# Ledger of designs, part 4: VH-VL binders against Prolyl 3-hydroxylase 1 (P3H1)

Target 1, 115 residues: Prolyl 3-hydroxylase 1 (P3H1), of Gallus gallus (Chicken) (q6jhu8r557to671)
Amino acid sequence: SHLVCRTAIDEKQEGRSDNSHEVHVDNCILNAEALVCVKEPPAYTFRDYSAILYLNGDFEGGAFYFTELDAKTQTAEVQPQCGRAVGFSSGSENPHGVKAVTKGQRCAIALWFTL

## First folded at step 1 (VH-VL)

Design N10 (framework fv_nepuvibart)
Fold by ESMFold2-Fast, scan of step 1:
Structure N10 (fold): chain C 115 residues (1-115), chain A 118 residues (1-118), chain B 107 residues (1-107)
Amino acid sequence: as target 1 above (115 residues)
Amino acid sequence: QVQLVESGGGLVKPGGSLRLSCAASGFTFSDHYMSWIRQAPGKGLEWVSYISSSGSTIYYADSVKGRFTISRDNAKSSLYLQMNSLRAEDTAVYYCATEKLRYGMDVWGQGTLVTVSS
Amino acid sequence: DIQMTQSPSSLSASVGDRVTITCQASQDISNYLNWYQQKPGKAPKLLIYDASNLETGVPSRFSGSGSGTDFTFTISGLQPEDIATYYCQQHDNLPLTFGGGTKVEIK
């Protein structure tokens, strides 16, 4: 498990206006141009399932979203809510990112499971 | 019809305490970040504190840390600033403001004067 | 803390003039700068956010430009109702800090 906090100030300082975390896949290296995801280091290839648990809801932006393998075509979006958990398989079926936090601080716990 | 109305200012001696209130109307108060900004007579603006929409994220300027406490009551659409251990340097008009995305303060109250004098 | 140096501290101009105010940050703040107008006895009003974006309902004669450490605020065609003190404010890092203000008066 890993605690991740992002703030609007952090996003602005890093020059990130659209995404807090770039689109990726949790257990392989995504090549969006080639539309493939390769299980190799430094990816944690042993991950089978992922979850994120929101610890607060008093921020703006920071939505979790899924895309196709092109890392551009959005397939789903989950709005943050304190106590909300999002679960998904760690593989190439679920490329995902986090939109920029536009106000306040977003804190969440990331969890990974191995079958 | 977004409006902010402040109250609670007055004359207090050094070391004293005051509690400022800011009543919000015309918008969903529980969805907005709120700030306190102050202005000493004839001087410029100084940001004092902000509080997130739920009240869980709070920040203070160094000049007031440990002495001032920001809080809110979303059920009453009200913002508060508890000021303790007041100093002559705290004499100012205190404004409450709601924040637009990107830390722009787009709606302000008309201010309440706090005078700290012996 | 990020220091905001605003100049000039005051100016006098005629109706119809182009008025320019500058703001300098002590470190790079990208475009994270806002401009406010404050009329005597009134609360400040947001005019420009993120260096160059005009707030809704604000006349187009107001504009902002700049990035990094140097910023400019311009009133194109000064009107009588524009007499006020103008402040810049950075929101790159906490604490939020304001410039010292520029008092604009009509000759």
Scores: ipSAE 0.000, ipTM 0.545, lowest interface PAE 15.1, mean pLDDT 82

Design N4 (framework fv_nepuvibart)
Fold by ESMFold2-Fast, scan of step 1:
Structure N4 (fold): chain C 115 residues (1-115), chain A 120 residues (1-120), chain B 107 residues (1-107)
Amino acid sequence: as target 1 above (115 residues)
Amino acid sequence: QVQLVESGGGLVKPGGSLRLSCAASGFTFSSYSMSWIRQAPGKGLEWVSYISSSGSTIYYADSVKGRFTISRDNAKSSLYLQMNSLRAEDTAVYYCAKDKRYSSSWFDYWGQGTLVTVSS
Amino acid sequence: DIQMTQSPSSLSASVGDRVTITCQASQDISNYLNWYQQKPGKAPKLLIYDASNLETGVPSRFSGSGSGTDFTFTISGLQPEDIATYYCQQYDNLPRTFGGGTKVEIK
């Protein structure tokens, strides 16, 4: 399990306009221009399922989103809510990122499962 | 004094193309995501496309995927919608809309709209 | 896609009346719902965001409530300038979806 907290101050200091976390895939290295995802180090290739659990909802921005392999075409977005969980396969079918937090602090727990 | 002004609408035949523009002023355009929303004559609102503030994240409604392309030029404070392979069901007033926050889709300002008519 | 069912499709009321419009989501969207007003021939205007927050400059006679799947929009003391079509919109997930609209007329 991995606890991640981001604040609007963190995003401003890093000069982020859209995203607090760049689009990626949890078990392979995404090459968005080639539309491929390669299972090789340093990726954790053994991950099968991923989940994220939101611990609070008193912030703005910070939406979780999925894309096509191009890391640009958004396919789904999940607004944060205290106690909301998002589960998905860790492979190339679910490239995902997190948008910038614009106010407050976003805290979530990331979980990974191997089958 | 936030203003959004659409242009580029008109009459086209099925299979034709149009490029819509939206000129923004009165706010820091590069800091906000933008959307295109359309409304067929006498009908309700349909969300068409989204683009993030940097242009790196884009989404399309299934009805327009593969035919429409959203883009932006932050240096010119302008939003665009390239519409190809137009169909009769694309006939609508097209609005550009500003998000109140970066990703919330609280459309706090809308342009006046530009009419696109697809008929023979 | 999240379906937004809005009712009624139209209504007629007198000046001073209390008008209520409802919106149902096909799944739980928490409080991630906005309300817009569209006057004839004009672009829509945001009235309420986050289910119950009144947008700056919007008269206090407009209000919203609800969470989960059931939402209500109310005009307390209908005025002539309130003649418009009102739309709900969810932003819990993509694609963003609107209700079918409620046309409010004065009799």
Scores: ipSAE 0.020, ipTM 0.715, lowest interface PAE 7.1, mean pLDDT 88

Design N8 (framework fv_nepuvibart)
Fold by ESMFold2-Fast, scan of step 1:
Structure N8 (fold): chain C 115 residues (1-115), chain A 122 residues (1-122), chain B 107 residues (1-107)
Amino acid sequence: as target 1 above (115 residues)
Amino acid sequence: QVQLVESGGGLVKPGGSLRLSCAASGFTFSDYYMSWIRQAPGKGLEWVSYISYSGSTIYYADSVKGRFTISRDNAKSSLYLQMNSLRAEDTAVYYCARAPTYYYDSSGFDYWGQGTLVTVSS
Amino acid sequence: DIQMTQSPSSLSASVGDRVTITCQASQDIRKYLNWYQQKPGKAPKLLIYDASNLETGVPSRFSGSGSGTDFTFTISGLQPEDIATYYCQQYDNLPLTFGGGTKVEIK
């Protein structure tokens, strides 16, 4: 497991030129332009299942979201909530990202499993 | 071709300050967590600090907490380590290293710089 | 902090030998362990990630195994160029910690 905390001030200051910098797949290298995800290093190709657990809910923004392989078409969004866990398969079926934290601090634990 | 090049090492007296830089090229710097790892002469590797791709998440080893500050400039593809209140035991080769491209990963250091020597001595 | 204990601290073997290095974590780290090679005067190089996966470009004579608290790193058919110090490193939890290193020498 890995504890990650993010603050609103840094998220407001940083910008990315396109959405591909936010969206990734946990067990392969996503090429959003080609619509493929290749299982090769530095990706952790052995991962089968991913989970994230929110440790607090006193922040704004920071929503977890899923997209198509194009890294642009949003398919789902999970509202942050203290104690909420989001589980999903680690493969190309679940490209995902996290939206900017706009207020406060977001803390979560990330977990990966091999089945 | 991924390259990491450290600079800023040198001889400094106890209590002094030094700023290390790491220039990155050959990859999208803003997609990666970055770390500083040090090695005292004849000793093993010791992780010092890491910083997330955005700069929002920063962690330090207890031995340097309150004295060292890690930062990054994504527009310049550069990583920094500001070292204050230096002690003899901070004498080491300091390496910058890249982690994988995932939001929550800081696991494997797949590319390292050549290192820069910091000597804290009177 | 998770302590990583490597054994042995040093070893000497002949070209062609099978060399095994062990690494023990003070608590369960699942498979969140990497192995690095460091030659004198050089930066470390990642050889094995996530306990058993060979990094791209690394010779197949290097391998890793294990999970939980006990891990092994093996060089099958030791070559002269393998003279180096080898380190394990856990990334299950912060702070990130390295083993003490194992110096491999050729007879």
Scores: ipSAE 0.000, ipTM 0.550, lowest interface PAE 11.7, mean pLDDT 80

Design N9 (framework fv_nepuvibart)
Fold by ESMFold2-Fast, scan of step 1:
Structure N9 (fold): chain C 115 residues (1-115), chain A 123 residues (1-123), chain B 107 residues (1-107)
Amino acid sequence: as target 1 above (115 residues)
Amino acid sequence: QVQLVESGGGLVKPGGSLRLSCAASGFTFSDYYMSWIRQAPGKGLEWVSYISSSGSTIYYADSVKGRFTISRDNAKSSLYLQMNSLRAEDTAVYYCARDLGRITIFGGAFDIWGQGTLVTVSS
Amino acid sequence: DIQMTQSPSSLSASVGDRVTITCQASQDISNYLNWYQQKPGKAPKLLIYDASNLETGVPSRFSGSGSGTDFTFTISGLQPEDIATYYCQQYDNLPYTFGGGTKVEIK
């Protein structure tokens, strides 16, 4: 388990990288151009299930989102809310990222499980 | 045997330009985020820039924004850093490094480094 | 930017000693911290990732601990080949930032 806090992007960084965490897959190496995800080190290949629990809601932005394997086509988005939990399989079916926090600080706990 | 080899460093005058290259071998280059990290003579490490596996996501340290451009050619397993408007403060050994920060939600380690290439900016 | 403060900046110890280096973040970075070893004239080498995980092929005498803002790196039973400068690095927020380094020398 990990406590993750992301802060609002500095105005000097506007338009450069607008994601708090870039799109990835939790248990394999994602090659978005080739549309494959390879289970090999250094990825944590033993992860089966992931969960994120939001600890606060007094920030703006920071939405959790899922994509296709291309890391660009958004398939779902979860709005942050204090006490809200998001659960998903750690594999290639759930590439995901976190959009920029535009005001304040977003804090969440991340958990991984092996079945 | 995974390896990164930098080239392109040298002596350049203030205001000049240099293009650094990093050749990757022994792993699937197109699967990894890549970073440039520099070290001024006798000083510590300073992260410069990263580029995502596809090249679509790029970030620069404030000290180099607007002057440096990171790019990659996955077909050639090569990473590049175009450095323009060079200043004395840019004098450093430049390392390319494999960036694990996008492989897992808590990646962010540089597990493979090149040998470095020296850039000297002096009149 | 997150500031990483390392202590001490240098130390001298004898072969077989237990050596500890500390790293303090200016804000909570959870366990998003790595430790690197750099020998003179060489590129840095990853030793510890995610605060406490030993990189493959790294001797077990190296260890890391801590979470939040305070982190410790330990060498249990210092060896001559461990003479190097050690750096911590956070990856909780961009830009990635490194500590100032700790130079480890043998007495």
Scores: ipSAE 0.000, ipTM 0.569, lowest interface PAE 12.3, mean pLDDT 81

Design O10 (framework fv_ogalvibart)
Fold by ESMFold2-Fast, scan of step 1:
Structure O10 (fold): chain C 115 residues (1-115), chain A 124 residues (1-124), chain B 107 residues (1-107)
Amino acid sequence: as target 1 above (115 residues)
Amino acid sequence: QVQLVESGGGVVQPGRSLRLSCAASGFTFSNYGMHWVRQAPGKGLEWVAVISYDGSNKYYADSVTGRFTISRDNSKNTLYLQMNSLRAEDTAVYYCARGPRYYDSSGYYAFDIWGQGTLVTVSS
Amino acid sequence: DIQMTQSPSTLSASVGDRVTITCRASQSISSWLAWFQQKPGKAPKLLIYKASSLESGVPSRFSGSGSGTEFTLTISSLQPDDFATYYCQQYNSYSLTFGQGTKVEIK
């Protein structure tokens, strides 16, 4: 329901060196040093499930990845492909980020569901 | 209507510094990434640097990395190129050029608007 | 860096001729290629973007084609205003790179 396009040059990466979107959790505030995720505003605490749908594949980089709560230990990576969807629970079990788009433009639809 | 005007070029000795400016008018400057492109006399075009719409992202050609700094002041609609440790090989006409819109949803445009250029001569 | 190579480097033509310029990339750039025209003492002017899209205000005698590593700019019927140097440019990857240019000269 939310269109997100990231490009190699247009993307804002304040204080972030490697990623188009730094590791976060969709429904709580992640404290990676303490290994906790706190359900409080400004997080959208009511989110239960998340999904990303890739709209194109003519770009490089931009891989979606999951980590442990430390935001460092990668547990899974999804390579971009037009029409590919990634679904996951919005909670602390799925910290995730998006690696830098290095060529072209990556467009995806982000969706969130409440049970 | 839409215009870019460069200034600040001149003759400098090797090892010295110059700062170029590019004044934008006729469009919302803060919505666009901006580039510097140079051309040595009688030679082809060489891309130099880019800066994102808000100044948070920058990239440089290898030939100028560590010596040149691109910056912008959106309140003045002005793009800058700080050139340090100048070399004879930096002698060129320097153009500023407009890049893609920050919120472009239809893909990229290459440089659709260019300034007329400012000549930098690095000579002993 | 992606290397862009144009051919020919120079071309002599007469008004009314069909002119074709080729651009090759050292690796695939999909369709992220632009063509520019430059006249002596002037800034470059965008003609074609995304390999085949004609920039607004550019005459229809200009056209672009190709994808991946091979691209072509065609001028279907050369006009006096078209004697200039033409550059291709990839914008698939930073650092951005231009071809060396093709000079279209009067025969």
Scores: ipSAE 0.000, ipTM 0.552, lowest interface PAE 15.3, mean pLDDT 82

Design O11 (framework fv_ogalvibart)
Fold by ESMFold2-Fast, scan of step 1:
Structure O11 (fold): chain C 115 residues (1-115), chain A 121 residues (1-121), chain B 107 residues (1-107)
Amino acid sequence: as target 1 above (115 residues)
Amino acid sequence: QVQLVESGGGVVQPGRSLRLSCAASGFTFSNYGMHWVRQAPGKGLEWVAVISYDGSNKYYADSVTGRFTISRDNSKNTLYLQMNSLRAEDTAVYYCAKGTTVTTRYYFDYWGQGTLVTVSS
Amino acid sequence: DIQMTQSPSTLSASVGDRVTITCRASQSISSWLAWFQQKPGKAPKLLIYKASSLESGVPSRFSGSGSGTEFTLTISSLQPDDFATYYCQQYDSYPWTFGQGTKVEIK
């Protein structure tokens, strides 16, 4: 389990206005152009299940979202709320990203499980 | 603003050790993968090592595997490189470099000023 | 490992010239390529990421293009401050690798 905090200042310093975290898959390297996800370094290939738990909701932006393997076609979005959890398989079925935090600080705990 | 400040470089004899440090400020250090990249005098850039945002995932260039160890202390916003069994070919300016996010496709958006390591008999 | 080859190794240009630097990958890297500028005695500075995205604060005279194996960095109107060595870096696959560099000498 890992604590991740991201601020609006972090986004601006990276020049990121669209996404806090680019679309990725938790246990492989996503090639969105080829529509394939390959288990190779530096991926965490041992992960089977993922969960994100929001620790606060007093920020703006920072929505968690899922896409198809093309990393462009959004399939679902979860709005942040203190205590809200999002669970999903770590594999290529669940490419996901986080939209930019536009105000305040977003803190979440990321959890990964192996079989 | 984002700052990365390296220290610990110096002149050392072959077979000895050095520990490099990189003090980070101006961003949430624990959100980003961190890298060491080196540059031999008059030569190009060579990636050396990476550590994930949480310290759980580490990878090394083949040239340093088994000799160098990357680590981080998120409570101190500090990145480290422990260099053992130093060789003449390790002579280079060592840069601390920030990865772009907690994801695994890294390019280096900010670099420190570098610290010179000279391995000489 | 993916090998990155830059051309030319060195070029000389006058202020106001359009400068083009090419980077070739030994296998497809999609758009996972960044460009860096390095001035003598200084650390590299990010200019372009994801092949064509301009880093915040970088002058608009810099642009990147390409995908797959062929990439180009263009400086539309060279300025004295652009005297530097430029590097491409692929980040599609571990280990991350750099081109050998292109030195731009301003006349």
Scores: ipSAE 0.032, ipTM 0.702, lowest interface PAE 6.4, mean pLDDT 85

Design O6 (framework fv_ogalvibart)
Fold by ESMFold2-Fast, scan of step 1:
Structure O6 (fold): chain C 115 residues (1-115), chain A 122 residues (1-122), chain B 107 residues (1-107)
Amino acid sequence: as target 1 above (115 residues)
Amino acid sequence: QVQLVESGGGVVQPGRSLRLSCAASGFTFSNYGMHWVRQAPGKGLEWVAVISYDGSKKYYADSVTGRFTISRDNSKNTLYLQMNSLRAEDTAVYYCAKEGSYRPYYYGMDVWGQGTLVTVSS
Amino acid sequence: DIQMTQSPSTLSASVGDRVTITCRASQSISSWLAWFQQKPGKAPKLLIYKASSLESGVPSRFSGSGSGTEFTLTISSLQPDDFATYYCQQYNSYPYTFGQGTKVEIK
């Protein structure tokens, strides 16, 4: 488990004006141009299932979103809400990112499960 | 804004121990993996160790495995390197460095401290 | 361990020249390569990550290319501020490894 708190200043320091976390896959290295995701370090290849639980909703930005393997075609977006949980498989079927936090602090618990 | 400040370096005799600290500010420390990298006088960079954001995973260079221990205290925004059984070849400037992202490792080590000198000599 | 080899070890060029530094990995590292600049007495500064992505605040004259085992750092119009040692670093697998460094001297 993993408590993650991101602030607007964290986003700017990472050079992420548009996104808090660039599109990625949790258990492999995504090559969006080749449309492939390779299970090798530094990825955490042992992850099978991912979940994020939002602990607050009093910030702006920070929307969670899914894409195709091209890391560009958005397939779904989830607005943060206190107590909301998002669960998904950690593999290449669920590339995802988080849009930039523009005001306040976003806190969530990230969980990964191994089968 | 984002700053890493190392401390604890000094002169020690072979076989002794030394503990380095790295104080972090200007970012949410508990979200990021942290590294130690060293540089012997006049030589290149050598990666030493990494610790995950929550302290649950640690990896070391072969040259320090079994002798060095990386740890962190997220409540104090501080990274540590406990160095035991020091050898002359451990003489170097030790830098702490921050991962560019807590996951995945897209950005590499994006912020570095100014370093602290460790000299191992008799 | 993945060995990183840079070429050349040193180079001298005039202001305005295009300078290219190469980095070779002993095994494929995909695009998990960073380039760092280090000036005397200072900590390394990240220039490029994921082989070709320019770090925020780094001048556009710096660019990176390559994938797999062969990588290049290019400085398109060398400036006096570019006197430094440059390191490539793979972060594909542990242990992370650096090239031996390339010292760029401005004539």
Scores: ipSAE 0.000, ipTM 0.565, lowest interface PAE 13.1, mean pLDDT 82

Design O8 (framework fv_ogalvibart)
Fold by ESMFold2-Fast, scan of step 1:
Structure O8 (fold): chain C 115 residues (1-115), chain A 118 residues (1-118), chain B 107 residues (1-107)
Amino acid sequence: as target 1 above (115 residues)
Amino acid sequence: QVQLVESGGGVVQPGRSLRLSCAASGFTFSNYGMHWVRQAPGKGLEWVAVIWYDGSKKYYADSVTGRFTISRDNSKNTLYLQMNSLRAEDTAVYYCARVGATRYFDYWGQGTLVTVSS
Amino acid sequence: DIQMTQSPSTLSASVGDRVTITCRASQSISSWLAWFQQKPGKAPKLLIYKASSLESGVPSRFSGSGSGTEFTLTISSLQPDDFATYYCQQYYSYPLTFGQGTKVEIK
């Protein structure tokens, strides 16, 4: 497991993007321009299932979202809620990211499972 | 060592304009958001304005919105505050401050006094 | 706007005393609070950020605690160098706001 906390967009250059976590796939390396996801290091290729558990609700923004392999076409979005869990397969069928946190701090536990 | 040095303060009449500067050294200025905070004589601290590391976003206290403009020149490691339509209640020591990890101030300049009186 | 209220506004203490300053937010700010020390004629200096994290170089006699709406700055054994005005600042949301300050004076 892995505890991840993201703070509201600040004035620093660190992480120069509109998202708290850019679109990726949990068990392969996504090349969004080529529309391919390659199972090779440094990706953890043996992950089968992923889950995110929200630990708090004292924040705004930070929505979890899914896309097509282009990392641009959004297919689904989950609004954060304390105690809410999002489960999904770790493969190329579920590219996902986290939108910017606009107020407060979002903390979640990331979990990965192998069959 | 991180240093912030303000300049440009002075005595001005109500309705006039003044521009403050803050010279930064000892860190990579372009990686940090910067703030202006003021303190009226014998009073507490009041946040005035912020500018993002690249100048892309700015926010102001309601009391100065429409009158003050924050800007920066990353090539000169300098922060500015353009103050227009000055009022007696703008009389204060003006500090420039560097953003910490987020929205708190880890380093402050020594301040420059602005006195608005007629 | 989030209003920050400090108590007391002024306190008199002796060297060696334990000093406690309280800061209250008008709404929950989680742990997004910093404490500053200001000496006469000088700029404020950061002591504590994220409610309880001690800034590098600040003596360990300073500590912070609290979350939500109630926060405390404690000086465990007051030293002559600690007579100053202390401010809390919320950084949960804009506009950033400060408490009115607490002046710690020699008794």
Scores: ipSAE 0.000, ipTM 0.590, lowest interface PAE 12.5, mean pLDDT 85

Design S1 (framework fv_solitomab_arm2)
Fold by ESMFold2-Fast, scan of step 1:
Structure S1 (fold): chain C 115 residues (1-115), chain A 120 residues (1-120), chain B 106 residues (1-106)
Amino acid sequence: as target 1 above (115 residues)
Amino acid sequence: DVQLVQSGAEVKKPGASVKVSCKASGYTFTSYYMHWVRQAPGQGLEWIGYINPSGGSTNYADSVKGRFTITTDKSTSTAYMELSSLRSEDTATYYCARDRGYSYGYFDYWGQGTTVTVSS
Amino acid sequence: DIVLTQSPATLSLSPGERATLSCRASQSVSYMNWYQQKPGKAPKRWIYDASNRATGVPARFSGSGSGTDYSLTINSLEAEDAATYYCQQRSNWPLTFGGGTKVEIK
């Protein structure tokens, strides 16, 4: 497990499309231009399943989202809520990122499993 | 193969500004936060700021806030730091470093460093 | 901000000896990284997530710990291991480094 807290970068920034965590894949290195994801260090290639558990809900922004391999085409979004968990396979089928925290601090536990 | 290549050493007078570049290659530039970390001679590592190249949002350490600006040029995959009103205590080697954020949350690749000397 | 305290500041040892470096956090952290830095060079990622060796790191290096107490151990010191080692936490923002432990060969 991995506890991560991110504080709002700048709630007044015009660039509200900025992400607090850029689009990535949990067990390989994503090359969005080539539309490939390569299992090599420094990626944790042994991860099979990932989960994020939100520990608080008193912040704004910070939504978890999934994309296609191009890291641009959003396919799904999960709104933060205290006690909410998001589970997904760690491979190239689930590129994901976290949108900017615009107010407050977001804390979550990240969990990875090997099957 | 990921590489971060920084510009060469700088010697500046107190009160001047310095601008250092960090050219990235081998990956999608906008998919990773870029951080700057400095190290005074004989001292430890100090995080001084980051930029999200995707939108240009930045965050700066309190020690440099008000004098420090990070920018990017996406067309050349280059990050820049600019530090103004230079003081002798800004003498340091400045490193750029790549951070994935959450799942990785660590500095996986570092530039070679740029030495900035502030003297009379 | 989470403060990381490394001890000792300097370890002077002979080849073949065991080195143990400590990193203590001011509050509980989930993951700790270590970086190796040789004089005049950029830091290199060395250990990640407390215990995983980065590619190319010799097997004589091991990391351990949880909560507030972490350590880096070099089982049998080699001359090439002379460097300063920094711990770094990635559990809370802002990211912070310890003050470093310098490993010297006698």
Scores: ipSAE 0.000, ipTM 0.537, lowest interface PAE 12.4, mean pLDDT 82

